# VHH binders against Octanoyl-[GcvH]:protein N-octanoyltransferase (lipL), part 6

Target 1, 288 residues: Octanoyl-[GcvH]:protein N-octanoyltransferase (lipL), of Kyrpidia tusciae (d5wvb5)
Amino acid sequence: MKQVEWDDTLWSRWPTWRLVVEEQPGTIEEKIARDQAMGRRVAAGGPPTFRLWVNDPCLVVSRRDIVQGLRRGGDPPREVDGLPIRVRSSGGTAVPHGPGVLQFSLVVPRMDRVGMEEVYRTLCRPVEAVLGQRGWRAEFGRVAGSFCDGAHNLVVNGRKIAGTSQSWKGGLAVPGSRNRGYILAHGTLWVRVDPEQAADWLNDFYEQTIGERPIRARASTSLHLLPGGEGVDVRQVIAETANVLESAMGPQVKLERVRALTDEEISWGREGASETDPRRVAYGVDRP

## First folded at step 1 (VHH)

Design x2 (framework vhh_7xy4_2)
Fold by ESMFold2-Fast, scan of step 1:
Structure x2 (fold): chain B 288 residues (1-288), chain A 123 residues (1-123)
Amino acid sequence: as target 1 above (288 residues)
Amino acid sequence: QLQLVESGGGLVQPGGSLRLSCAASGFTFSSYAMAWVRQPHGKGLEYIATITGSGDSTYYSDSVKGRFTISRDNAKNTLYLQMNSLKPEDTAMYYCATDLYWEEDSYGEVDYKGQGTQVTVSS
């Protein structure tokens, strides 16, 4: 009866899914804004979408990081250690982007009886399967001192390897929505990241905003530091994740693979790029 | 500096009512959408309701539609949540959030919000 192996997820919920293995160029801001552009398309009746993508070096923070800094009297920085700072729509704490980091995003229509636990399982199962094929057992967990810390981190041998977060939007808050809105879930997987360097970048951000250095390099790991992981790279993990998704889908579910978002979504991403500016998020205008 | 101060929580019996308030300062209140979110002990955040800056549009999670009403008074910089027909499953810490933060309902950390106000529905 069930063709999809992941019966505790939403993968069998819809008959058609879109898989974006993104090769479309763009600025760091545009690539971040494309997650919300996908959300807008799904809210308008487009298929649920899973996106695999990579960004240029930057730090991506949440609206919470901006609000916390404002409450402590600090202006949001636009840059730390030569890295641009941009704001995402999902929750959590600061996370590094770069060529050694895999971004994976899930957008589904907002529906009755869908819980955040199901969404996290749906987001993470393909990545968990890739890790399992390599002999690494991942589980959900919280790790003190890690990046983007929450209950739905992916943890291997007691160390965080991926951070996750969600953003839920009601239909009336989304232009052109024909349903109750969308759910966006986002994950950031460290494939080839130096944990000491990443901790320094994240701590420099938090020192400037809240006067603390809460991130501990030892709390997180990267795939290339795991036993047998020395030769792993992001392109390889992307290909393996796409293959896992294609293999897991049964005849009940059509997975349509594309290399780029639609022209309309690309346009919405350009339109939304300025909304990732930390000063515009904080003040509603571009401030020095 | 931006501040949000929640109040109005308490202990209530199933089927009872409570009205929550949020006093906002440090930003142009009428220019930002406001939201209520909640966090049950040991669980993640759940979105409850949103209201636009003008107050002209409201949105609700399916778990509270028909029972909760979000409203605002822009002259007083205050957000409200009227909660009716309360259930034990409504037991949570309730937080208000600005447009800068209102889309966040799944984060497990709470140190980025106001103090919150505890609602306990006893059976």
Scores: ipSAE 0.012, ipTM 0.248, lowest interface PAE 8.8, mean pLDDT 82

Design x3 (framework vhh_7xy4_2)
Fold by ESMFold2-Fast, scan of step 1:
Structure x3 (fold): chain B 288 residues (1-288), chain A 122 residues (1-122)
Amino acid sequence: as target 1 above (288 residues)
Amino acid sequence: QLQLVESGGGLVQPGGSLRLSCAASGFTFDDYGMAWVRQPHGKGLEYIATISGSGGSTYYSDSVKGRFTISRDNAKNTLYLQMNSLKPEDTAMYYCAKGEWYDLESGEYDVKGQGTQVTVSS
């Protein structure tokens, strides 16, 4: 792969990148908080980082989901259908996490002349390459009724396969920042998910919070439901994504692959875990 | 110094139209998401519309979808809101805001301007 093949992305912007193929244990909330911990490290002068990870079963919602529920007079739920509910720092609608779902996260320094569209292309390019190697063509698009609604979903044959979102943090809001802060982008790829069950979980959340059932199972798909995808699993997709990144890096770009975040990032993730509690997000304090 | 200056408000009859402008200075305009938010007299801030830094993505509140259009001119550092089919319920002080694009819908923003009053009579 030549650098010019990814010339519409940020991959050649920095001479050194860190690739995290995460094997470090942690709670649901710690793993979610690790994205912001990576952001803090990057803001402090650490290398831009791409993280491949998997979470235990839960629903991850946005701050907007919490605020919309509060405006309709309800306390935010901490669980639905036996699934814990946690809040992420980026926007969009609710998404399921679990062993059949690949999480992929990109953190880069916040800089002048970096646009949201370029960040989404950078986040998704390795995943798009993996899909293409399997004969599946993914495009950016909006699909009404899908999980994590937005214009930068990955869509295959008119159905959403991955949801994406971004969070841009200014330097003043990030402890220890030596630059303008960071840009966090993350994606959630459905590798082995039952769309009907996922839609039911998400709709049960929205029915409890805003009294609506907006998610349509037919709006989304999963890799295992695509032609030739029957045997695919998350571990295989992680390995393929890491291989694509390693193969695409030119001689001017060093990609350092690690199995875990630094001890400091792990500590920051543990400290930040409580910030994913829906009621802490809503009220600023933990409620019994 | 970072500054946002709104203009274009005024008194209009139900069914009328207004075009609001926001002149931005003191930051790299096309690096940031922008929003229009409003505050009716005696009520809280209500999100209206957001636009990404490039202008490629827009989001609207259900109360204005199909009636209002958000746009931006990055060469002029200016944000716009085209308001059509105005209703008495649209009466509010309108502010432009800068912040995290996805956070703007939940009312989280770094800076908001001084505002421009929109009054829909009768």
Scores: ipSAE 0.000, ipTM 0.193, lowest interface PAE 12.1, mean pLDDT 82

Design x4 (framework vhh_7xy4_2)
Fold by ESMFold2-Fast, scan of step 1:
Structure x4 (fold): chain B 288 residues (1-288), chain A 123 residues (1-123)
Amino acid sequence: as target 1 above (288 residues)
Amino acid sequence: QLQLVESGGGLVQPGGSLRLSCAASGFTFSDYYMAWVRQPHGKGLEYIATISSSGSTIYYSDSVKGRFTISRDNAKNTLYLQMNSLKPEDTAMYYCAASEYFDLDTEGYWDYKGQGTQVTVSS
């Protein structure tokens, strides 16, 4: 491994981890809700989990995006440019999902001494290692005009390649929790995305909600646009990420690799799917 | 009923200090990220500082870094802001704010804010 350090992460904190290289089908909203389902399982005493997954084309926005739009007097759209809009549980700004985009999610038990930066390092380290093996140096940084704006973006050659966010849930908010709760961290990596098209989708969403076009295509990049990246695809990056994690941490922890979440988690994902509806988030419609 | 009540504002001269408090009720305080945000008269909200639910992670806007200190007491359901080396530009209504969700770029995008406490820095 090209000298990506793991000692400043949470990877050695627990003796047992679950690695999900997800092949289980599902609707857009179900796949998004599965992150919270993993959180519920971890809060109930399940092993910390790292999930690699792909969604069908959509825009995923934060609760903050919905609230900001409501403060400007607009109804939240359910669709823009033929793309469905869904709400995630973590913060940040809008991100595109699709076959060219790798989603990676980390769920760990909530602990009082865990720092936010430590969680971001844990989430991103496997991806950083893959980038390093390909000769690309990724670092954390803010890039004005990029998707999912924030200080813990992954940046290559001054352009954003992945957006990240976190959601910390207390035990009392999670059914079946041992009153500890969970920390969810999520990343979205552009493997094969046209930055101009993505910027147009994101700007059309923001123009409709807040009357602005803040996203600049030049602020972001995709792996397939990097030197030597021409032939890269999402399946290849998933396999490399799983292999890097198994190589680095397999000797130190029990890493159980699976192709699907448990039936219970899949069921919870189906139950939670309606919580991703922008108008339910805005107007508080009760679950049946 | 989530409620946030700010106090501790007032009139101070440049270079002075103030300590703001925010009393939280109606929710599990230790489950929420907390922030201080401010609004100068006739202007938009400006982010000041964020503190994680446990208090372990803290972020400041560049305009206040090194001068202000955010802290919390989860046993007392109280958020604090210690303000030192105050400048006329710090004159604003100060609000505490709460959110279940955190990212590092939360300027002005908080789920809840209180009624505010006025800080006036004038010579």
Scores: ipSAE 0.011, ipTM 0.270, lowest interface PAE 9.4, mean pLDDT 83

Design x5 (framework vhh_7xy4_2)
Fold by ESMFold2-Fast, scan of step 1:
Structure x5 (fold): chain B 288 residues (1-288), chain A 121 residues (1-121)
Amino acid sequence: as target 1 above (288 residues)
Amino acid sequence: QLQLVESGGGLVQPGGSLRLSCAASGFTFSEYAMAWVRQPHGKGLEYIATISYSGGSTYYSDSVKGRFTISRDNAKNTLYLQMNSLKPEDTAMYYCATGYTEWEDLGYSPKGQGTQVTVSS
């Protein structure tokens, strides 16, 4: 009965980590852009950072979704079903954000001996440990028709509960970098989400952009729908995740727990908010 | 592993036409968006066109809209670019790119050797 098998992750790679249990307010786009702001700080020599956060209701799509979904003569949508649409910096497919959804982000320095699988294990290990403590066995897997399609989804009983993605930035892509850039990994965990409503939002986005409805509600689930999960809320899962991290890694590394990013990172997030606009993403490549 | 092989380039006169092809292997072609990008000699990569995994949606850069048409044949694992009304400014190495690999900054990363298009009298 070991705590969690963490020696196959990057958690022991650096002596000091920052754990952000975010309470800093911000707009939808500012909160999304804060992940890149963390990346910029880490690239400049700041500590590797793990961020737990929540956003207001929106759909967050990848640059891939925007490029794939662009129509002849059409603009990328800025909203669907009354929900704002914003672009994240990592790959994968569209995901809903909201008060019932836990966002977790990992930023580490980019290194020659780090692989994508190791980064995904590092990102997901604290969340997997929380799920295990609640009696739920999570594993990595691909589920057809689920949100954020990737090989490193967290799956329980054949259904996706969390989507993940990564973005790798070289030193030349990051102003002020003092190392080889950064690796950013995102995860989105459905704590209290109606899978049918979420599938409708995602499919309405895809129908408007590519004319297809690829998302199946039954391919995904939410923690509140699992046995014993009826009373779960996102604040509890955040607290449990932070506690698991401190318990497992506190004896091995220095964990600096904070409630907000630095003022500089918050400022960079505010500056980077426009990069989440679907039309800026679509047209900024072609239009100088 | 993933392989992309571009072909169909060549030397053409201004106003001429070419059809480029990209043969894809090592991934499930029908599940991923595809793109054409180009690189003029001594310059950076320029985005040209994108097509969705089903072929139901396409997008073009302003520099080629109305002149180029992107298409795909999922049964043949092949991507196409029909280029009409070619201009000297279209001279570049042309690459196909796939959404199968991780994308950064809307950037499709070419994997193949490309196919050279030269528009000159």
Scores: ipSAE 0.000, ipTM 0.165, lowest interface PAE 11.1, mean pLDDT 81

Design x6 (framework vhh_7xy4_2)
Fold by ESMFold2-Fast, scan of step 1:
Structure x6 (fold): chain B 288 residues (1-288), chain A 124 residues (1-124)
Amino acid sequence: as target 1 above (288 residues)
Amino acid sequence: QLQLVESGGGLVQPGGSLRLSCAASGFTFSSYEMAWVRQPHGKGLEYIATISGSGGETYYSDSVKGRFTISRDNAKNTLYLQMNSLKPEDTAMYYCAKAYDEYLWDTYEGMDVKGQGTQVTVSS
């Protein structure tokens, strides 16, 4: 494969980037909250950051999922089918987390003349390059009935393999911000997931909250189910993604690779963990 | 319910002016930073301007700096964008956005807080 050119992304926008290949332990809610902790550091003048991470089994839903469920009556569930439910800071719909699922997060300073599509291209380009090296062509698209369905899904052979979302925070909303805030983009890639089991978990959540079963197992796939993917695992994909990113950086861009967030970010993640509780989110949205 | 309703768009000639308005309800307007963003046909959302809750601080995209003025009337829960010296490249759907998330919305996709928009077309 030839060297990937990334002229249509933000990767050349800053002279210094941090790559986090996370090995730091944490609770499911702490790991989710670490995305916002990275945002806070970037808003305070830290380098733009790309994070590769894995969570323990849970369902991660959006604030929209909580609000829609609340308006149809009843309290937000804290678990479904034995899986804890946690709320993320970005949009979209519910996604399962677990050892077979790769989480990848991008945080950059909020700035002028940046579009949502450019941020999605920046987030997904390293992952797209890894897929291409394995002979799988990924593209952006909508797939009805998939987890977190949107225009910026990663799709292979007509089936969704990754969901994506963004969160844009203004400077005044971020303690210690020295710029206009941050942009967080997050992706969830199914490396080794049973699509039927995942669809059952997601549909059980939506049936309890909005009375619908919108997820179709056939709309999504997992890398291990693709031709040649039988032996793939998440640690291999993480290593390949980090290597692609390091190889794509020119001599003008310094990429610092670390295995953990700073102590301050870890502390902020602990502080922010309670904000992922579905009932906590509902307390701030008790408007009709 | 949080609601943002934009108005004031239309067709203008290059060099012309328009004033956009955004009527906000369902949240404490004066406590939040407000923004204008735009989306040209077939392109992504582009940041235009932001104003602090008190109105004391404003920020602008380089593409509109010196031509556009953001302001607010907290007594009327209304945000404004005065657009002068309009150019064809200003043609877009313009959206009012709440820059803060109050445990409700904080993203451009899925959980966005922008209103329905108002179309601005700069053409002769």
Scores: ipSAE 0.012, ipTM 0.268, lowest interface PAE 9.0, mean pLDDT 81

Design x7 (framework vhh_7xy4_2)
Fold by ESMFold2-Fast, scan of step 1:
Order: sequence, then structure tokens, then C-alpha cells
Structure x7 (fold): chain B 288 residues (1-288), chain A 122 residues (1-122)
Amino acid sequence: as target 1 above (288 residues)
Amino acid sequence: QLQLVESGGGLVQPGGSLRLSCAASGFTFSDYDMAWVRQPHGKGLEYIATISTSGGSTYYSDSVKGRFTISRDNAKNTLYLQMNSLKPEDTAMYYCARGDYEFYSDWELDYKGQGTQVTVSS
């Protein structure tokens, strides 16, 4: 008999999954909004989806980061150090996007007895497997002063390598939902990032919003800085992640690999793009 | 202006009981799942319980299952948490949240009330 792979995750809970290795172009804001578009499709009865994607350089912040700045009497910045600022639907603190950063997103139906820990394990397991194949042991943990600080960071040798967050949406809050809604989990993995530069960008954002510089470059690392990682790039990590998913889950579930979201999801992403503007989030309308 | 106002917290001895209330306004209460979460001093938010729109389905964290009961009164736009067999580890600020809520990596919420403090000590 075959052993069940990843039995402590949600991967075996549904018979059919969609794996998106995204090649569809789009603006920064469209690509961010596509996570919520996947959520709408899953809530409407589509298969649970895992998305591997890359964005152009920007800083992505949570709605709470915007609200904290407003409470201090300041307008949310749209840009810092030449990088546009956009708001995501999941929580956590600010995180850099760019060609050296792998974005990975998981959307599953909201249902009975799904816990936050199971969702984080489901989101991170394919990435943990890739790290393990390269001889790096990842575990969940907090690292003070890291980007997107939280209890479910991926940590290697005491330094944060990936930040994670979740967003849970009720069925009535999602247009066209045929079930109780969706759970979105998002991860950001540093593949080729300069931690000093990234810390400067994040601290410049927080200095403008909360008047502090909480991010410490030494609290985070990047794959290319790990032993044996010097030649790694995002394309390799995407391919390895898709391969470990297909190897581990192919015997257990129907895993449909695609290079793009559906036309409807792409359309919803375009419609939702303006919702990522920090000042639209803050004020409900665009403000120059 | 979505508003959630928690009440009913206080000081109680181990083994005691408290009932928390959350008065909701600024949205159609009966259209949303609702949740209770808590935050111990110096720690992140911990999920406690969720209740469906009709009250027909409930979910609990393992740490409170069998001791706490979540309920709602849609006619009064009010969410309740009945807490029995309280333990010192239940000491926390308790918040109610709308069920389309966002949870951060450490369970922080965008939409929650000001909270009500529960302290379990002798």
C-alpha cells in the first residue's frame, strides 16, 4: 500500500486541485487582485487552487498598516523610495515584491473543522519540500524585526525566509458564492533579495506611517545567501515546487496544472485592481 | 461605520463562569458569520469560536471546546459567549469580529471592537 503524503495538511481533503504556474502578464495591482479573484471562483464551486507567481517591484501592505497610519493623522503613502505601495487582502505586515521574490497563494473552500494551522501547513508544505531537497531545514517561527512578522513565518537557521498570512471570507461577503466562502493563504519567499535594501524600503514605509524603523536586515535571509544557494533563481524554485506537488499529490488527487487563471478570474482581477490603492482603501475614493 | 461593542468581562475565580455580549451595528448582522477571538497580554490573537448566520453551525478551538458556547440573537443584533469552567489561561482581552474577517499571521483582525477584559485569578 502507498503511504499518504502530507496527511497533516488539507492536500488530501479534496479530490481535485488546480495548480497555476502563472505566465499571464498584468499590472502590479491586477496580479495582487487575482488572489481574491481565485477566492471568488473557489467560493462559487471551483476547485481549490495553488498559485505560483511573480510581481514587478513594489511594497505590498495590509489594510491594518493603512489604518495604523490614519490613526496617527497621516495620509497613506502611494510610493516609497521609488516603489509603488499596494494593499493586499490578507493580513500581516509589509513585504517587498519583485523579480527575486516568489509569491505562492492557496485558496480552499471554507468548511467545518478547517483550522488556521492546517491552512499554513498546506500553504507551506510544497515550499518546505523544495528547501529540504536542497538540504535546508525550514520550520515555523517568529523572528523579531523580520518582514511580515508572525508566528507562521518559514525560518531557516534562525532567520526568516518566507512570510505568510491568511484572509477568511464569509459566503455572503463574496459575490456569487455557492458555499460558506473561502480561505486565502499567501506566502512570500525571498529567493534573490538583498536583506539590507529590503529592510531600508520597509523601514522607510513604517517611518512615514508609524514613525518607527522596526525591520532588521539580519532577521531575514534569502535563498541565494544560503550554503549552496548562490545560483538559485525564481524560475528554478517555481519548477521545483510544481514538480514536488505533482510528485507528492499526483497519486492521491487530480492535480490540473495550468499557465493562467480563467478569463473570468482575469476580468475580476482587472475590476479589483483599484481596490489595492492605499488611498482608495483609506478614503473609499482616489485622492491625489 | 461598522461598530462592535463587547461587554460582560470581569474578574472571576478559577472554575467560575462569565457571559460576554457583543452589540453589532452598521451592517446587516444576520447576513454574517460571527466570531470570538482573544488576546492575552503581550501575545497574539487566539481564535475561540465561530457561529453561522442562522446559528445552526458552530466551531470551537480545542482549548475551549466543551467549556464555552457561542450563540447569537439576530433580532437583537447581539453575539454571545457563555464561558464555563474558566481557567487562569483564559485571561485575555476578548473581541468579537465579523465573519468575513481577515486574520493576520498572528491572528490580528482588521475589524474588531474595543474588547472586554476577562481575568481569571483567585
Scores: ipSAE 0.015, ipTM 0.345, lowest interface PAE 6.7, mean pLDDT 82

Design z1 (framework vhh_7z1x_3)
Fold by ESMFold2-Fast, scan of step 1:
Structure z1 (fold): chain B 288 residues (1-288), chain A 124 residues (1-124)
Amino acid sequence: as target 1 above (288 residues)
Amino acid sequence: QVQLVETGGGLVQPGGSLRLSCTASGFTFDDYAMNWVRQAPGKGLEWLSGISGSGGSTSYADSVKGRFTISRDNAKNTLYLQMNSLQPDDTAVYFCAKVYEITEKSTYYEFDYWGQGTQVTVSS
């Protein structure tokens, strides 16, 4: 019988997976917080989960972006150019969300012999396969001149097409105890984004926080700008990604496809939404 | 409702000592690693030291190793930084910070919450 095609990933590691092709409505901050909610469920013994989702227009920044911005003595901004600013639980650089952007998230149990590189491969392999089917070769790499150019960006023809990051949550370190936790990895793929406009939004954020304009539009691209990509849309890429996942799984791995997170996860996402506020992150309280 | 309140800063001469305190509320203190970070005038944030929730593990930046000691009293919900052999370059606002996450790229600078800081000035 057919085995999982991706032997250099974690896809064959567990006998059951959940695939969430999310259609559940929610606020910007709730949708962001749902990644951590999935993490809580996985840490509690739920199946490893892969989530495909879309957010309303906003800028999502890291906690490091907020902390670095405080160096100049200003309060963290809550909006830029009409876009709300929210904080995510993983590292990396600021990134735009919106209807032209595909969000993809992976949550797996934290274990002794799981490496960061393996997690990035697991996160990105389905998306890489979709790109390959369209004739576009993606690879991990750095693109010089972006604000923070991580080694695990997805790059096509020398330009960044997706940003990725990870957050590793363990149980609290207690001498003599062994706690399980979760590993969250997420990616943001530019399907239909104007790179010049995106660079302006990101640079306006960085100019307000650190007084610099480090983002170069030429360092990034979008699927709709690639050869043959003119008619691409996010719903099509979601369907193709789900199909690739389903076809890659062997009969030894069950992939349960759902359209919504559990009620418990939705509730936890609602509870965690306030933790995405830049000023709550900076000051520990909600400042006006 | 997480609050962190730093105290113990002030003016001290080179070679002197200060002890900073941070009182925590709004969370289970001994469940979380705690850190000290500082910001010198016109410079970026610098991570100085971290301590595990139990107090069993500590770490230090090279710039302060051997001069500063981090400790905690979980019964009092209080974090401490003992600073010895202070130098003019130690002049900064000092912040107490609770860790929220660890990533490959930003282990000690990505904080859940931090306090408003306490000023330390080292001059003759």
Scores: ipSAE 0.005, ipTM 0.195, lowest interface PAE 10.0, mean pLDDT 80

Design z2 (framework vhh_7z1x_3)
Fold by ESMFold2-Fast, scan of step 1:
Structure z2 (fold): chain B 288 residues (1-288), chain A 125 residues (1-125)
Amino acid sequence: as target 1 above (288 residues)
Amino acid sequence: QVQLVETGGGLVQPGGSLRLSCTASGFTFSDYYMNWVRQAPGKGLEWLSGISSSGSTISYADSVKGRFTISRDNAKNTLYLQMNSLQPDDTAVYFCARDLEYWSDEGSLPYFDYWGQGTQVTVSS
């Protein structure tokens, strides 16, 4: 009698899923590149994958951020305020990574009648459920001046708590694909982040690249600043998210929980790490 | 503005041939991977074939391999699908689709995974 609880999502669409609660080491750029490595595996016939992970301190920006900065005539920075800058394959604006930030990634096969909104719902439902269990009502919304500002932010009490974005890769862009390619959706949840410090880092990046300071600290919040959130940490939220996913799966869906990606995906992540370099994205070749 | 316009559909007898064209405007056609997809009435989309920006890499779905040929002319901003040995089950609306690299929550569907209006192919006696 039990079905997947989230019938407005993709969770019931495939009989087998992989849940990665990542404990494997890696550099900042390798961890970012692992999302594309998961995409390549899924495109080749691997199970759709949901990844929970944490990165070392850095700023992750979009290709759009790099292109817009280049139009001002300057080289894209590799570092701001002591933080490395890396480029993700998905859209949106700049986001901070670090020990107080939960990264969550969804990769599914690119197929008929899959829409952007359905993918965002699939990505966010587990996180929304965790927030709900703690008494916090999250909804999709836009908040001007927040990090990665868009319509599919997770918003609590009028403030952004998570930014999201997507990257869609066609079959020919993914060698060995057994379908049309893959869809990658990525979310960044602020669990224990100082919004003023984060706004300063993001604004220092934008001031250096486009001469503007668009990020407002008050537009975003962190779980530790919510009522009852004072003691929250990322490991706790990861465990709660994994538990929610396991509980939501019906008997028709097998969820395999692992602590690491395959050796093949780890190898592809190492190969793809250089593609996160802002100057490689800007110029098509590595520059020192 | 991104626009894809498919032409060349029509009524053809089983075993016949048609050539579809897709004219692209509003973007640098030579920078994009391009695909052909189809949709039979009341059914989902079926991916048929794709071609790299240079034309050097080509792939086909098993259902059309050996019967259909994809090609492109970057000087004319045009994608082609040569369809041979047509069967009644090839009856569908055929769409040209631009292969997307990047989505964002600020984006709209027309800019990221864009299809034209399609061209109807009917295979009957």
Scores: ipSAE 0.000, ipTM 0.187, lowest interface PAE 10.5, mean pLDDT 81

Design z3 (framework vhh_7z1x_3)
Fold by ESMFold2-Fast, scan of step 1:
Structure z3 (fold): chain B 288 residues (1-288), chain A 125 residues (1-125)
Amino acid sequence: as target 1 above (288 residues)
Amino acid sequence: QVQLVETGGGLVQPGGSLRLSCTASGFTFSSYEMNWVRQAPGKGLEWLSGISGSGDSTSYADSVKGRFTISRDNAKNTLYLQMNSLQPDDTAVYFCAKDTYDWETGEYLGSFDYWGQGTQVTVSS
């Protein structure tokens, strides 16, 4: 059994949190846009929110990936290898979504005393605790050639298991904000993913956009490939993550567990879905 | 709300010059790299030039290098593109675009977008 610390995170910073174990249906783009919808609610005074969710098969890329492609003179692709391509609001490199991938999102109010490192620790701590309970040691680190290349990835046995990114939105960029804005942190955990197939999808995207194949299958791993992980599935990891968070923080803060975002947030997600279209992001308007 | 408005296009003869302007609002202009891109009739988008938030670094596509000059005035929240020695194949709608990367936070805060229809440049006799 591996023990993890919570005192270096933001989990005790606010007395009330919302924990979303999402069961609400939606399109690929709507589910992605719901992260920004949560951000809008938090900026307007709603409680900090932690969301556990799953998407249908697609590739999610950063706005930076779109910009780099445009610099090469091409239109952003909407699809590669039969997978739709959608844009997230946070940084990092491209990541696959699908039934074998756990999405976890954190939204907190943007405030002067909240730092980027604390936000990453807050985002990842529940997942690190689940990994520790299964005997797997996760740490933050870079792995060359992995998906979502960055210093705040979760690494097990020298291979990336989860990619993370953040998006900091000021009050000016958020309708209804109290001039504070929000911080969105997002993580993608590979629970049951074939690294070779994922690397092929990601490299086919990059080859089409920037003419390179930077992703190495061996740089990343999936929970089902770890010792003792053979039978793991996403529903099990979601349940364990929610249970760990409730056990660790339930005595210290009020965790309001829900199965869906508010109707207003779902509506904002539908309105924001078009902002995940690669060509909408590139061109600012959807015009022929 | 991020908004970018392009002006300065028009009809010009081959060999002529035009200066495009882009007025920015809704974000900290000096914190973001700015870009010029164009779209010719029936063609895809072409990136032309970029300039760092401070204005200290610039880059150009080979097709316009030596003919176009990008600059910015951070006090006026305005981006410029000086276009010289214009050719018929420079005919396009020209857009300014904000980089998605915010150097202040090290993350992506805005969008790579342009809030308008661009400005039409036609090079013909």
Scores: ipSAE 0.000, ipTM 0.198, lowest interface PAE 11.6, mean pLDDT 81

